# VHH binders against Uncharacterized exonuclease domain-containing protein At3g15140, part 49

Target 1, 337 residues: Uncharacterized exonuclease domain-containing protein At3g15140, of Arabidopsis thaliana (Mouse-ear cress) (q8w566)
Amino acid sequence: MASAFSAFRVSLSRISPFRDTRFSYPATLALAHTKRIMCNSSHSVSPSPSPSDFSSSSSSSSSSPSTFSLMETSENARWRPMCLYYTHGKCTKMDDPAHLEIFNHDCSKELRVAAADLERKKSQEFNFFLVIDLEGKVEILEFPILIVDAKTMEVVDLFHRFVRPTKMSEQAINKYIEGKYGELGVDRVWHDTAIPFKQVVEEFEVWLAEHDLWDKDTDWGLNDAAFVTCGNWDIKTKIPEQCVVSNINLPPYFMEWINLKDVYLNFYGREARGMVSMMRQCGIKLMGSHHLGIDDTKNITRVVQRMLSEGAVLKLTARRSKSNMRNVEFLFKNRIK
Below, E stands for the ipSAE of ESMFold2; O stands for the ipSAE of OpenDDE; V2 stands for 0.75 times the mean of E and O plus 0.25 times the DockQ between their complexes.

## First folded at step 21 (VHH; framework vhh_6qgx_2)

Design t04 (from p08 with S54E; at its last look DockQ between E and O 0.45; V2 from the best seeds 0.00; counts 0 for: pae E 7.3 > 2)
Fold by OpenDDE, look of step 21:
Structure t04 (fold): chain B 337 residues (1-337), chain A 124 residues (1-124)
Amino acid sequence: as target 1 above (337 residues)
Amino acid sequence: QVQLVESGGGLVQAGGSLRLSCAASGFTFSDYTMAWFRRAPGKEREFVAAISREGGETFYTDSVKGRFTISRDHAKNTVSLQMNSLRPEDTAVYYCAAEWQGKWTGEPSEFEYWGQGTRVTVSA
């Protein structure tokens, strides 16, 4: 008995084109009469008189120019938050003095290195360190990187992108962003600038190439550079997970990294559970907003600079297996477990 | 003061069940990933399970998948581990732990707060 499944043809009813109502809002011409107050004030400046001749003597006291030592008032440059539109290349207020007073547009100024900091610095295996601290629990929300010159310890540049989740609902995203970045007052800039992770990777690869740190034509890792993380999670776990979510291959430059916690442990002989712990132990003041990725990346960079200044050598701490990228070899015997 | 207090440990026969509970206090519970770790005699502390801050995601070590279930109660500031089909190899001291950043790989050092542990013994 062949049960005839009746194909219900749901009739697509033609919803009618609603009408053109031309609301003619009236152009009320209010002629505001700008009264030209002609302030006439006539004040008669009287010609005060021509006083006289007095002659006397030219004693040339050679007053030695007191070299006013310009005390470089080390203007304790008031910490200013980074312009996050600027970090995204979207700042339209570079000509606004009020904006320039409130926001920083130069990351290098926040991370200055004194000449004394170089005295104990050792040669490094890498020329550059890419300090990274990702934000996002489910999907990445923020992708911040600072370049540190291993010779000078100076910050060369930054890459910063807010990342828009692609699998989360808009409602879920908005709620998450309100809770995370809303409290920091940066939710608007996140909404204005956040892009999909795939696009972040594309822009990041362009940026890497501009700095001669990576070449797409070489299936190889970074050129004389290494990622520096605070923990293994960012590169070991989060990046691969996000690549799956974004339906992209794991970039080849994420095959190895430096976990600063492991370096810290081996250099100081003491454990630090995270960035804040390292900073406290090193007597480094935390600057900026905690859980803002760019500020945390800067704080991690401060720890890197401190460790370098004290003679630390930053070595690779982890490497992915070529045969199975999910397998990570830890290169340090003594590591934070 | 931050406290994590584990309970529910004990002696159980193989194939039996236990429910561990951890009561959290002294910190904002909703801001932390909660996890269970265990340390067997003569072994290192190992990751068992974790639950996200919101409770929407759970993670398990392979040896306990399908047998253990982690849950949390935000109203009570508690995390629980339901352990079913217990095996002698599950014998350990079980520790509750909390991680604040949501940045963990299952390494004990990533977790900021720890309980004193509760002993689970599974007899053959």
Scores: ipSAE 0.020, ipTM 0.465, lowest interface PAE 4.7, mean pLDDT 87
Fold by ESMFold2, look of step 21:
Structure t04 (fold): chain B 337 residues (1-337), chain A 124 residues (1-124)
Amino acid sequence: as target 1 above (337 residues)
Amino acid sequence: QVQLVESGGGLVQAGGSLRLSCAASGFTFSDYTMAWFRRAPGKEREFVAAISREGGETFYTDSVKGRFTISRDHAKNTVSLQMNSLRPEDTAVYYCAAEWQGKWTGEPSEFEYWGQGTRVTVSA
């Protein structure tokens, strides 16, 4: 598996578009916080004389019929990095043709769903899945969430924030961010946009309420929705640690989640202990930059879409105890241990 | 084939020392966080120690702090655990594990590769 993983890594690390200077993020930011939906599946439709051109280009990558359908929703010949000011709802250059040619402003790109993908799909216990993949070992540095409609598998919206540590000096932060994001070309946008975790949570709760996914009256979890993560760490461990650092209460919507690895194990009858392993086993090409949370979140979403299209039912796998919120109950007997 | 092969386990008296070693092959060693876990009879695996990809950051569970030292050697693709002042409670099978991405977890389910383990027995 390391051989296949090494090829994956070379594609991600060595030819990443963020290493190319023509993919540099804008140096200046004129912020305007907008409430617009970040993802629009209709925007990605390409007018063409026939569907055969899309089919032939997709068939060369996989023998699986479900992989073919997923690739038809992507415009892979024109892959461009996401505008990270846009993913924060802060891009003021949406009307600049030069900017739009360099940066992708459609969060649904690479995540389109074709009608054939729905043939084997089963009904789900939730209306929406919120796919999350946090970044940051010491403190959280990136907080990305994609909403997926459980019935259609389409991406509904994105919440994405860079998070500024509060317990480090400015000098320590600058060194850490250069080391983490400098080679990706992301450090500038991080410095321009990052806000403390407490503020991220405040903005996230507004965003959840705008989507009717949670409000202050919601007891535990989300309203007819569930978080999906690749592993338990993000919600089980990192969120509570960050809440202590940020001196805020653990939000009630982080009391339960779906560990995709456990669902994967039970649905396919085989282990996959990481996002890259899942993608390789499913024949899904990794896209974007590994270690950039929004790109990892999009890739995990592609695994979710594949599993849904093949008939998986995503159920809660973990829940905190009401008597001791640091105690986690694992709901699957057959889980990755 | 990815392999993690532990060695250096054995029987030791309380207060003694052992050095465990884990040889890694089949993947790019320098891209992985390396860790040691242990499983005592009748218990679940628990985290012992971890070391960052670069080797500059280490983390230890509280019960071994000050007694155990994790280290790595990029030239030999090995990670080691020096265990001093051993106690009977340290008796367990010790496992080497590897995690891509560099996330700090301590959760066994987050580690992609595992060795088969080496037994450490500490007698009173």
Scores: ipSAE 0.029, ipTM 0.510, lowest interface PAE 7.3, mean pLDDT 78
ESMFold2 (binder alone), look of step 21: mean pLDDT 84; pTM 0.864

Design t05 (from p08 with G56D; at its last look DockQ between E and O 0.34; V2 from the best seeds 0.00; counts 0 for: pae E 7.6 > 2)
Fold by ESMFold2, look of step 21:
Structure t05 (fold): chain B 337 residues (1-337), chain A 124 residues (1-124)
Amino acid sequence: as target 1 above (337 residues)
Amino acid sequence: QVQLVESGGGLVQAGGSLRLSCAASGFTFSDYTMAWFRRAPGKEREFVAAISRSGDETFYTDSVKGRFTISRDHAKNTVSLQMNSLRPEDTAVYYCAAEWQGKWTGEPSEFEYWGQGTRVTVSA
């Protein structure tokens, strides 16, 4: 138990660029007019000055005698936190080499899929999975979502917003945000970018429509897609509570979801009561901060990718009743209680 | 290996007070969110109170707010529940639970470790 737990203890103080004020953005730059985040490499800034860089033709993975420990050590040494202004579509330094040395601008970097990972994969009933992991107990503070292509397992896009509470005093907010994010250096980005939940929902619905995942004419759920959560709480409990606080109707796309814990239990025949437990049991190294919702969402996605690669089929585990939306029907008999 | 051991339960008259304690061993205490749950006869476990890893944040179910106080002592690896103004409806078996660095949700399925419980009976 001790040695396994030591593998998950990563100090963020050594690699937390959000404490480096040389690269912080002022609040007035938070309103950039970019509504969509792209996760493919076509938006990346190439650091190579020559167009004929011969080193890009290497295929050493097939002929390399490298061990797993060497690859793990190299990747850990070069890990960089995501630019949180970029995840909001507001980064203005995408072509600045000093900025790119410190911050990751590729949301799929820890989520790469190799051809071998697809060999045992089974057909899914959905074209896409939307992995979500909300942060905030009193009110939502962070709203991150990753789209995963169910056929290729590749990350398609990211929607990420920090959310500003409406029922807390300014003094309570400042104390809560410092306590929650101050250690990570994220508190400044949160204060610069956080918007009310109603506005987050409005922007999310635009983003869903751009991906053909939902629009105003969609009756129930998502178009050929499903939310994936680690537990029921996010969609079952927190979203409706937040909708009441924000005085908005419960959106129809939150009527059904997949609780990854229940699929995990039925696929592996063993319980895992949290993201870290799933990762430990699967031998997946935790990346980033466990206290940051976008990093948790990426780590949950790595569990999804592992399960898909091993032949899991992700099915809906819960849905609300159309006659009484407070009632939730659990679709798996064997579920975590 | 991992143990959570509750103590301090008993019979108390309505309006009285009781202090529950939970001694933790077999894991790094400061890495865990700690909580109290309770089970009344014929019911499932329900959330009572939780406290963050640092102890800086506490959360309570509505029916106990202002009456119950959760606290933790990192030097002794204990979490406590001070229960004041007890009512007959507080009668239950009280359980200590722990969740590693995870978000606090109040759902029993999220907690990795559980104590065996201590009985609290509040007479009218």
Scores: ipSAE 0.028, ipTM 0.530, lowest interface PAE 7.6, mean pLDDT 78
Fold by OpenDDE, look of step 21:
Structure t05 (fold): chain B 337 residues (1-337), chain A 124 residues (1-124)
Amino acid sequence: as target 1 above (337 residues)
Amino acid sequence: QVQLVESGGGLVQAGGSLRLSCAASGFTFSDYTMAWFRRAPGKEREFVAAISRSGDETFYTDSVKGRFTISRDHAKNTVSLQMNSLRPEDTAVYYCAAEWQGKWTGEPSEFEYWGQGTRVTVSA
């Protein structure tokens, strides 16, 4: 009995071309007559008189001009939020003084190092630290990185991308972004700039190469650099999970990292379970917006700078097994478990 | 000062129900994932349940799925654990915990703030 699969021909009904209604809005010519008030003020400057000859002997006491050293009052440069369009290379207002007054476009200025901070600094095993703090629990929403020079403790550059989820529905994304970044007033910039994680990795690898931190031709890790995280979650868990979601291989430069919590524990002999705890214990003021990844990355960087200034040596705390990248070896005996 | 204060523990018969509550103070409650952990006698502290910062996502250990429900009240800065169909193996001290950013895998070390705990005893 040959079951006749009736091919329902869905008739493509021709939706008719709706008409060109030319609404001719009338050009009302309002001639605003700006009356030039000619203020004629005639002030008669009276010719004050010619007083006389007094010859007195100019003893030229050469008062040495006291060079008032203009103590540049280090104007405590009012903290300004980072221009997030700028961090994405999309700022179109670099010529707008009002925009430049409101937003910061130089991350190095926020993370200045004093000469005194270098006095107790020790030599490091790495030349650069890449401080990272990912946002997004289900999928990554933000990928912020700061480069710290291990010799100067200065911030060299930043990489910052908002990341668009690829497995979430648009409605779910919009709701998530509204809840997370809407409260911070950065949801618009997120929507304008967010790209898929695969593209973030591609752009990040270009950026790494531009800084001589990694080469694609080398299946190796970072060149004389290490990632610094606040916890193991970012690199140990979240990056591999996102790679699976994005259908990409785990980048080879994510094979080892420095968990700042473990370094902190070993250096200070006290436990700090998070960034805020470390900052509080170190007497560092939290700056920026909490849960904005770039601001949190800066705050973690402040802790890194403080630890370095106090003589900490940042060493690798974790390494993935070559045989099974899901297995992580922890290199510190004393660590936050 | 940061405080997490658990309440609602007690003695209950198997098959019974309890509702635990944790009152949070001294930190921005909305910035933290809230969780419940438990420690049974002679065992390590284990993850029970968590609720995201927004409250939109909940997580449970397998042994409590379908029996326990975690919730949070942002207006009151509280997290609750409704425990139904309690079993003798649920006997433990239950701890409220808070984690920054939701970067956790269920390990106790990932959680920044802890309560003193409330004892739950389930009789056979």
Scores: ipSAE 0.139, ipTM 0.609, lowest interface PAE 2.4, mean pLDDT 88
ESMFold2 (binder alone), look of step 21: mean pLDDT 85; pTM 0.868

Design t06 (from q01 with S52D; at its last read DockQ between E and O 0.39; V2 from the best seeds 0.61)
Fold by ESMFold2, last read:
Structure t06 (fold): chain B 337 residues (1-337), chain A 124 residues (1-124)
Amino acid sequence: as target 1 above (337 residues)
Amino acid sequence: QVQLVESGGGLVQAGGSLRLSCAASGFTFSDYTMAWFRRAPGKEREFVAAIDRSGGETFYTDSVKGRFTISRDHAKNTVSLQMNSLRPEDTAVYYCAAEWHGKWTGEPSEFEYWGQGTRVTVSA
């Protein structure tokens, strides 16, 4: 049944708004202004659906040809892809109604918290969760993070960067990026915005300090916060491998993390080996592009919010040894193998 | 019900060939990276080969490179493993697996769906 409902979802690979839309980088002053809270649940009180809902009311026999709105499935009638220049703080079309009709500029969309969701929630050992889902097979290509307030379950902010490989020729990079992102229409945004991993880490550490989540005086992990991943690989393996490629030391805030799959197994008493399985078992509809890490990070966040609302306590599942940072201790006996 | 069903295993002499097949159902096949793992007697599951969602990129463990070929057929929702120049060391149960995020990890815990396996025995 669940796979049949997924068949009605409009795939971004069939409709690519980024290939049909040209974006300009934001001005420097606009970028500084847009660094404050980007995703906030207060934006969810907007009363009206997008104009796309009006177009989706067309009957199947009288459908008019148009781009995104008229071809969407019922499940995705109100969904719009995020503007990826906006998620980087670089969108210069924030005042253009045609652009806003096509692209979502509210990261809290689909992540709203109702008062009823807090009724069964339990106290957490952390004030914040940083949900992360890296993309890239060889080198990291996308670095997305959402901050979730553990008390309110609301999304506070995001950090999103595309990452440029440093060990590939320009020709090899262009072929790889066209193959990975070309059908999604993301390849131009990637080309316009991607920066080397070392620079991503530098910008990330500034962003962490701005939120009081970490600074260079913080020795172990995050300040009263924890990373949440779907699986161990991203922080356990991919980050250290990328640090070697980028010739940088493993950042100390990656010493510990929460593998959501292990918490899920122990809280519900049932196995879900991936994001889609957790969402299906919880009755959460998959939204966004399965090719974009920021969309996957938002979907994982919806699982986090559901688990918190049902009384889950998110605890560390893994940590590194200070004497050998490649040595990882797993803190849950019952875990996904 | 998500299902991955392997077939094509059997007994073959060294130097021979086999073609394994994996039929997928209950999920959107084109959204997943597909892989083959194997478990030799007394050993842990180990990565063999993977193919990305589009079929344009493939990855192999060193011991099978040049001998095994992974492929996928989106019309039939199948993944195949052509195994040539088989050696006794290739004796194992071969498993089909699926992974959403397109990460080549080699770690079984990162794969969302698994088949029950098909046995391959290579005699000297």
Scores: ipSAE 0.621, ipTM 0.857, lowest interface PAE 1.8, mean pLDDT 80
Fold by OpenDDE, fold request of step 23:
Structure t06 (fold): chain B 337 residues (1-337), chain A 124 residues (1-124)
Amino acid sequence: as target 1 above (337 residues)
Amino acid sequence: QVQLVESGGGLVQAGGSLRLSCAASGFTFSDYTMAWFRRAPGKEREFVAAIDRSGGETFYTDSVKGRFTISRDHAKNTVSLQMNSLRPEDTAVYYCAAEWHGKWTGEPSEFEYWGQGTRVTVSA
């Protein structure tokens, strides 16, 4: 008995073309009456008063110590949130003055280095530091990186992507994004810009190549650069986990990194077991939106700049074994445990 | 100054219950995942339980699942560990810890703030 698979012909109902209702905007010719305010320039020639007497009173000029008002040129330039569409190359409002007033489009302005900060800086083993602070519990949700020039301590560029989970349900994603980014008002931009982690890696590799930081043809690590993390979790744990989820190989440039906690411990001889602790101990104010990866990356960068300005040398703290990428060798004897 | 102050430890018989409490101060409590660790005599510090910043998700080591319950009170800046059906193997100093939300696997190095601990002794 041949069971007839009834081919349900889904009737493609022709959605009729919506009529272009030409809203004729009436051209109200508002005749702006240019009232010529005649500025009457009355030249009142005030008379030259007489040269009265030079009485030489020798007032002892008490040289009030010129309080060098340190003009704190506190250009306390009011912190402005970063335009996250801009960081994704998708800002369409670069010509809108109101948008430019509300949002920052230049990360380097927030992370300025004074000439005095370079006086105690030492030569580094790397030319560039890639400061990274990933966001995401189950899968990565945000991939922010700042490049710091090891010679100038200046931020030279950033890479920032929101990352769309591929194994989570849409409902779970929406709930997670609402809980994480909804309070920050960045949930919309996340939904508009988030891409799969595989695509983030592809775009990141293009960006690395544009900066001469990595060449895909060499299968080597970064060129004269190193990742800087606040803890081992980002590169040691989260990146490999996400690579498995995304069904990609671990990129070769994630084989070694600098954990700032370990560098901090060895440089200052005291523990700071997190970003906030490091910043507090260094007298650096926490800036930006909490748990927004790009803002946290900036805060970590402030710690990096401070440590460099005080004469720290940033060295590799961890390296994956070539024979087994799951095995991590810690290169510092004294480290946060 | 950042402080985590544990309380509620003591001596209890096997099968008994204890409730540990940790009072947090000197940091933004809502920005941190809160956790409990323990250190048994002659052992390393091990993860016991965690609660996310919102209190919506909880995590437990396998040995305490179904027996221990972690909770937090945002109004009081406290985290608690209800421990039921206690066993001699649960004997340890219990530590409260805090980590910047979202970046932990249960390793002590991941946690930024630590209490001084409270001793729990479970007799046979």
Scores: ipSAE 0.787, ipTM 0.906, lowest interface PAE 0.7, mean pLDDT 90
ESMFold2, look of step 21: ipSAE 0.595; ipTM 0.846
ESMFold2 (binder alone), look of step 21: mean pLDDT 84; pTM 0.861
OpenDDE, look of step 21: ipSAE 0.373; ipTM 0.736
ESMFold2, fold request of step 23: ipSAE 0.560, 0.401, 0.579; ipTM 0.835, 0.767, 0.837
ESMFold2 (binder alone), fold request of step 23: mean pLDDT 84, 84, 84; pTM 0.862, 0.859, 0.861
OpenDDE, fold request of step 23: ipSAE 0.052, 0.433; ipTM 0.547, 0.771
ESMFold2, last read: ipSAE 0.572, 0.558; ipTM 0.835, 0.834
ESMFold2 (binder alone), last read: mean pLDDT 84, 84, 84; pTM 0.860, 0.859, 0.862
OpenDDE, last read: ipSAE 0.263, 0.189, 0.756; ipTM 0.685, 0.644, 0.897

Design t07 (from q01 with S30R G56D; at its last look DockQ between E and O 0.47; V2 from the best seeds 0.48)
Fold by OpenDDE, look of step 21:
Structure t07 (fold): chain B 337 residues (1-337), chain A 124 residues (1-124)
Amino acid sequence: as target 1 above (337 residues)
Amino acid sequence: QVQLVESGGGLVQAGGSLRLSCAASGFTFRDYTMAWFRRAPGKEREFVAAISRSGDETFYTDSVKGRFTISRDHAKNTVSLQMNSLRPEDTAVYYCAAEWHGKWTGEPSEFEYWGQGTRVTVSA
């Protein structure tokens, strides 16, 4: 019994071409001739006269000007929030003095290193540290990285992107962003700048290449650099999950990293379960907005700088297996479990 | 000083209900994921429930789904666990915990602050 699958021919109804109504709005050219009143005021102030000679020889005691060394009062440069449009290369107000007064456009100024901080610093296995602190539970919402020179402990540059989820509904995204970044007053910046994670990776790889930290033609990790995380979650868990969501391969430079918590434990012999704990124990003041990824990355960087200044050596703490990238080998015997 | 103080534990019959409360102080409560853990006799500490910083998301271990409800009050800096339909296997010391940033998988080591715990005993 041959079941006749009736092919319903959905009739493509001809949507009629709506007409080109050329509304000719008239270009009224009103040439307002604002007259330049040339106020010519000529006032002739007279050349009053020449008076005379008196020679008096007064002995100019050369009072040596006391060079008041203007102790540049190190104006405790009032902390300014980072311009997030600037971190995305989208700041259009670099010529606005009011904007420059309110916002910081130089991350290195916030993370200054004193000469004394270098006295106990040890040689490092890496030339650069890429400090990272991702935001986002379901999908990544923020991808902030600071590059630290391992020799100088100075911040060389930053990479910062807001990340737009690709699997969430627009309504869900808006609600999430309002709850997270709305309270910080940066939700508008997020909406204006957020890009898909795939594009973030593409731009990040360009940035890595510009800093000679990675070459796409090499299947290898970072060049003389390592990621530094506060915990294993960012690189171990979140990056691979996001790669699946974004339908991209795991970048090869995410194969190994330094968990600062593990380094901290081994260096100080005490456990710190998070950034705030480390900062508190080290007597470092938390700066910026909590749960803004770029500010948290800066705070983690402050801990890195402190540890380096005290003679810590930052070593790899975790490495993905080459045979199965889901398997992570932890390199430290003593680690936060 | 950081403090998490649990309350509301006690003896209850199977099928009964309890409400645990944890009062948080000494840290910015809104910045932390709050969770409940439990430790049964002779067992390791295990994840029970968590609530996001905003309170909009909740997470539960499978054994307590549909029976337990976690909530938080930012005005009072408290997290609560409503436990319904209690079972003998729910007998444990229940601990309140706080995690910064929301980067957790349910492992106790991921949580920064801990309470002293409150004992829940469910009789058959």
Scores: ipSAE 0.291, ipTM 0.681, lowest interface PAE 1.6, mean pLDDT 88
Fold by ESMFold2, look of step 21:
Structure t07 (fold): chain B 337 residues (1-337), chain A 124 residues (1-124)
Amino acid sequence: as target 1 above (337 residues)
Amino acid sequence: QVQLVESGGGLVQAGGSLRLSCAASGFTFRDYTMAWFRRAPGKEREFVAAISRSGDETFYTDSVKGRFTISRDHAKNTVSLQMNSLRPEDTAVYYCAAEWHGKWTGEPSEFEYWGQGTRVTVSA
């Protein structure tokens, strides 16, 4: 049982919540069957102006025009960590109000889109963007993906898995995971949920098919969709390396992608070499400082939404050769080196 | 303003030692993986060593394993590279770099912040 008063006392915008005992993940004695997670904006608290007078000592009025370029920044002070069992579709506490007060179970939170944000948006070549940010050193440890509707900019769904290494002894794995995730119980979620990469790919392909984004008959890439990454490493390098380790063929949907940094460079005419730089230059505050792939993926998505709202057109920046998958063609001449 | 400032470069005879230091400011040092790259005359930047945010994990390119040691000091916001058994092939400008995601990549395009470099020359 957690105290609601403790959760409301702390400013969490610049503090890692996983080092706060209020946010420790309890072990789940039983896991739910993996459930489809749908990001439904109708269950989110919508932004609305307050009818209150602005100079009041209790709350501020929103009747004045704002010069803010940041999407939904006024509510960032109420940030709560995602329930990591929920992001895997395995949370058994969805009907527990105390649990819901501590952990966020709304994947659209911090990613809501206002009607004004669509006014300058341009038509896109794709119906959907799949934002991905992998974590791992030798083998992948985390595989998070958010679907963004290119017309509405809304987050549609999420796919999130922790990944179990297959080339290390059990003792070596346990020591490594304790060292990496042991603070505030993330290691417990990892132990309860992590699966080998081959199984992650199998589950991902089911999820892609459920969204009509890819199936076995798809020749190359995704159906009217594209992956968006911050940099080339995730899809260019890490996925093929992991496929070798896992003894699987490189999936055909990983043959092309959008490096957001290259689109950013060409759209704004300025260089940003990473996620944090893009966010600083756009005036977007960083949310979730755990260095979890799901938090980074949400932050990259906030950059995607900002760029779309300002009229950017997201185009493929890289593709592999069919004859030699080591050979990557870069489609933008002006790109981050 | 974000800054990475390298120091400790110079001229050293083969077989000697040198310690490089990199002072970080303008960002939350604890949140970043830190790395050293080098550029030999007429060549591209190449990866040398990296250290995790916590300092518990390190990675080295094969040519420097057993000779170089990367370390970090959270209290001083510095990362260091102890270089022993130096060879003429180690002659290069050495750069400090920072990366948020913990990708453990040797690709310079994946690193967000860079220093201006410090020159190391190893005499035959």
Scores: ipSAE 0.681, ipTM 0.878, lowest interface PAE 1.5, mean pLDDT 81
ESMFold2 (binder alone), look of step 21: mean pLDDT 85; pTM 0.866

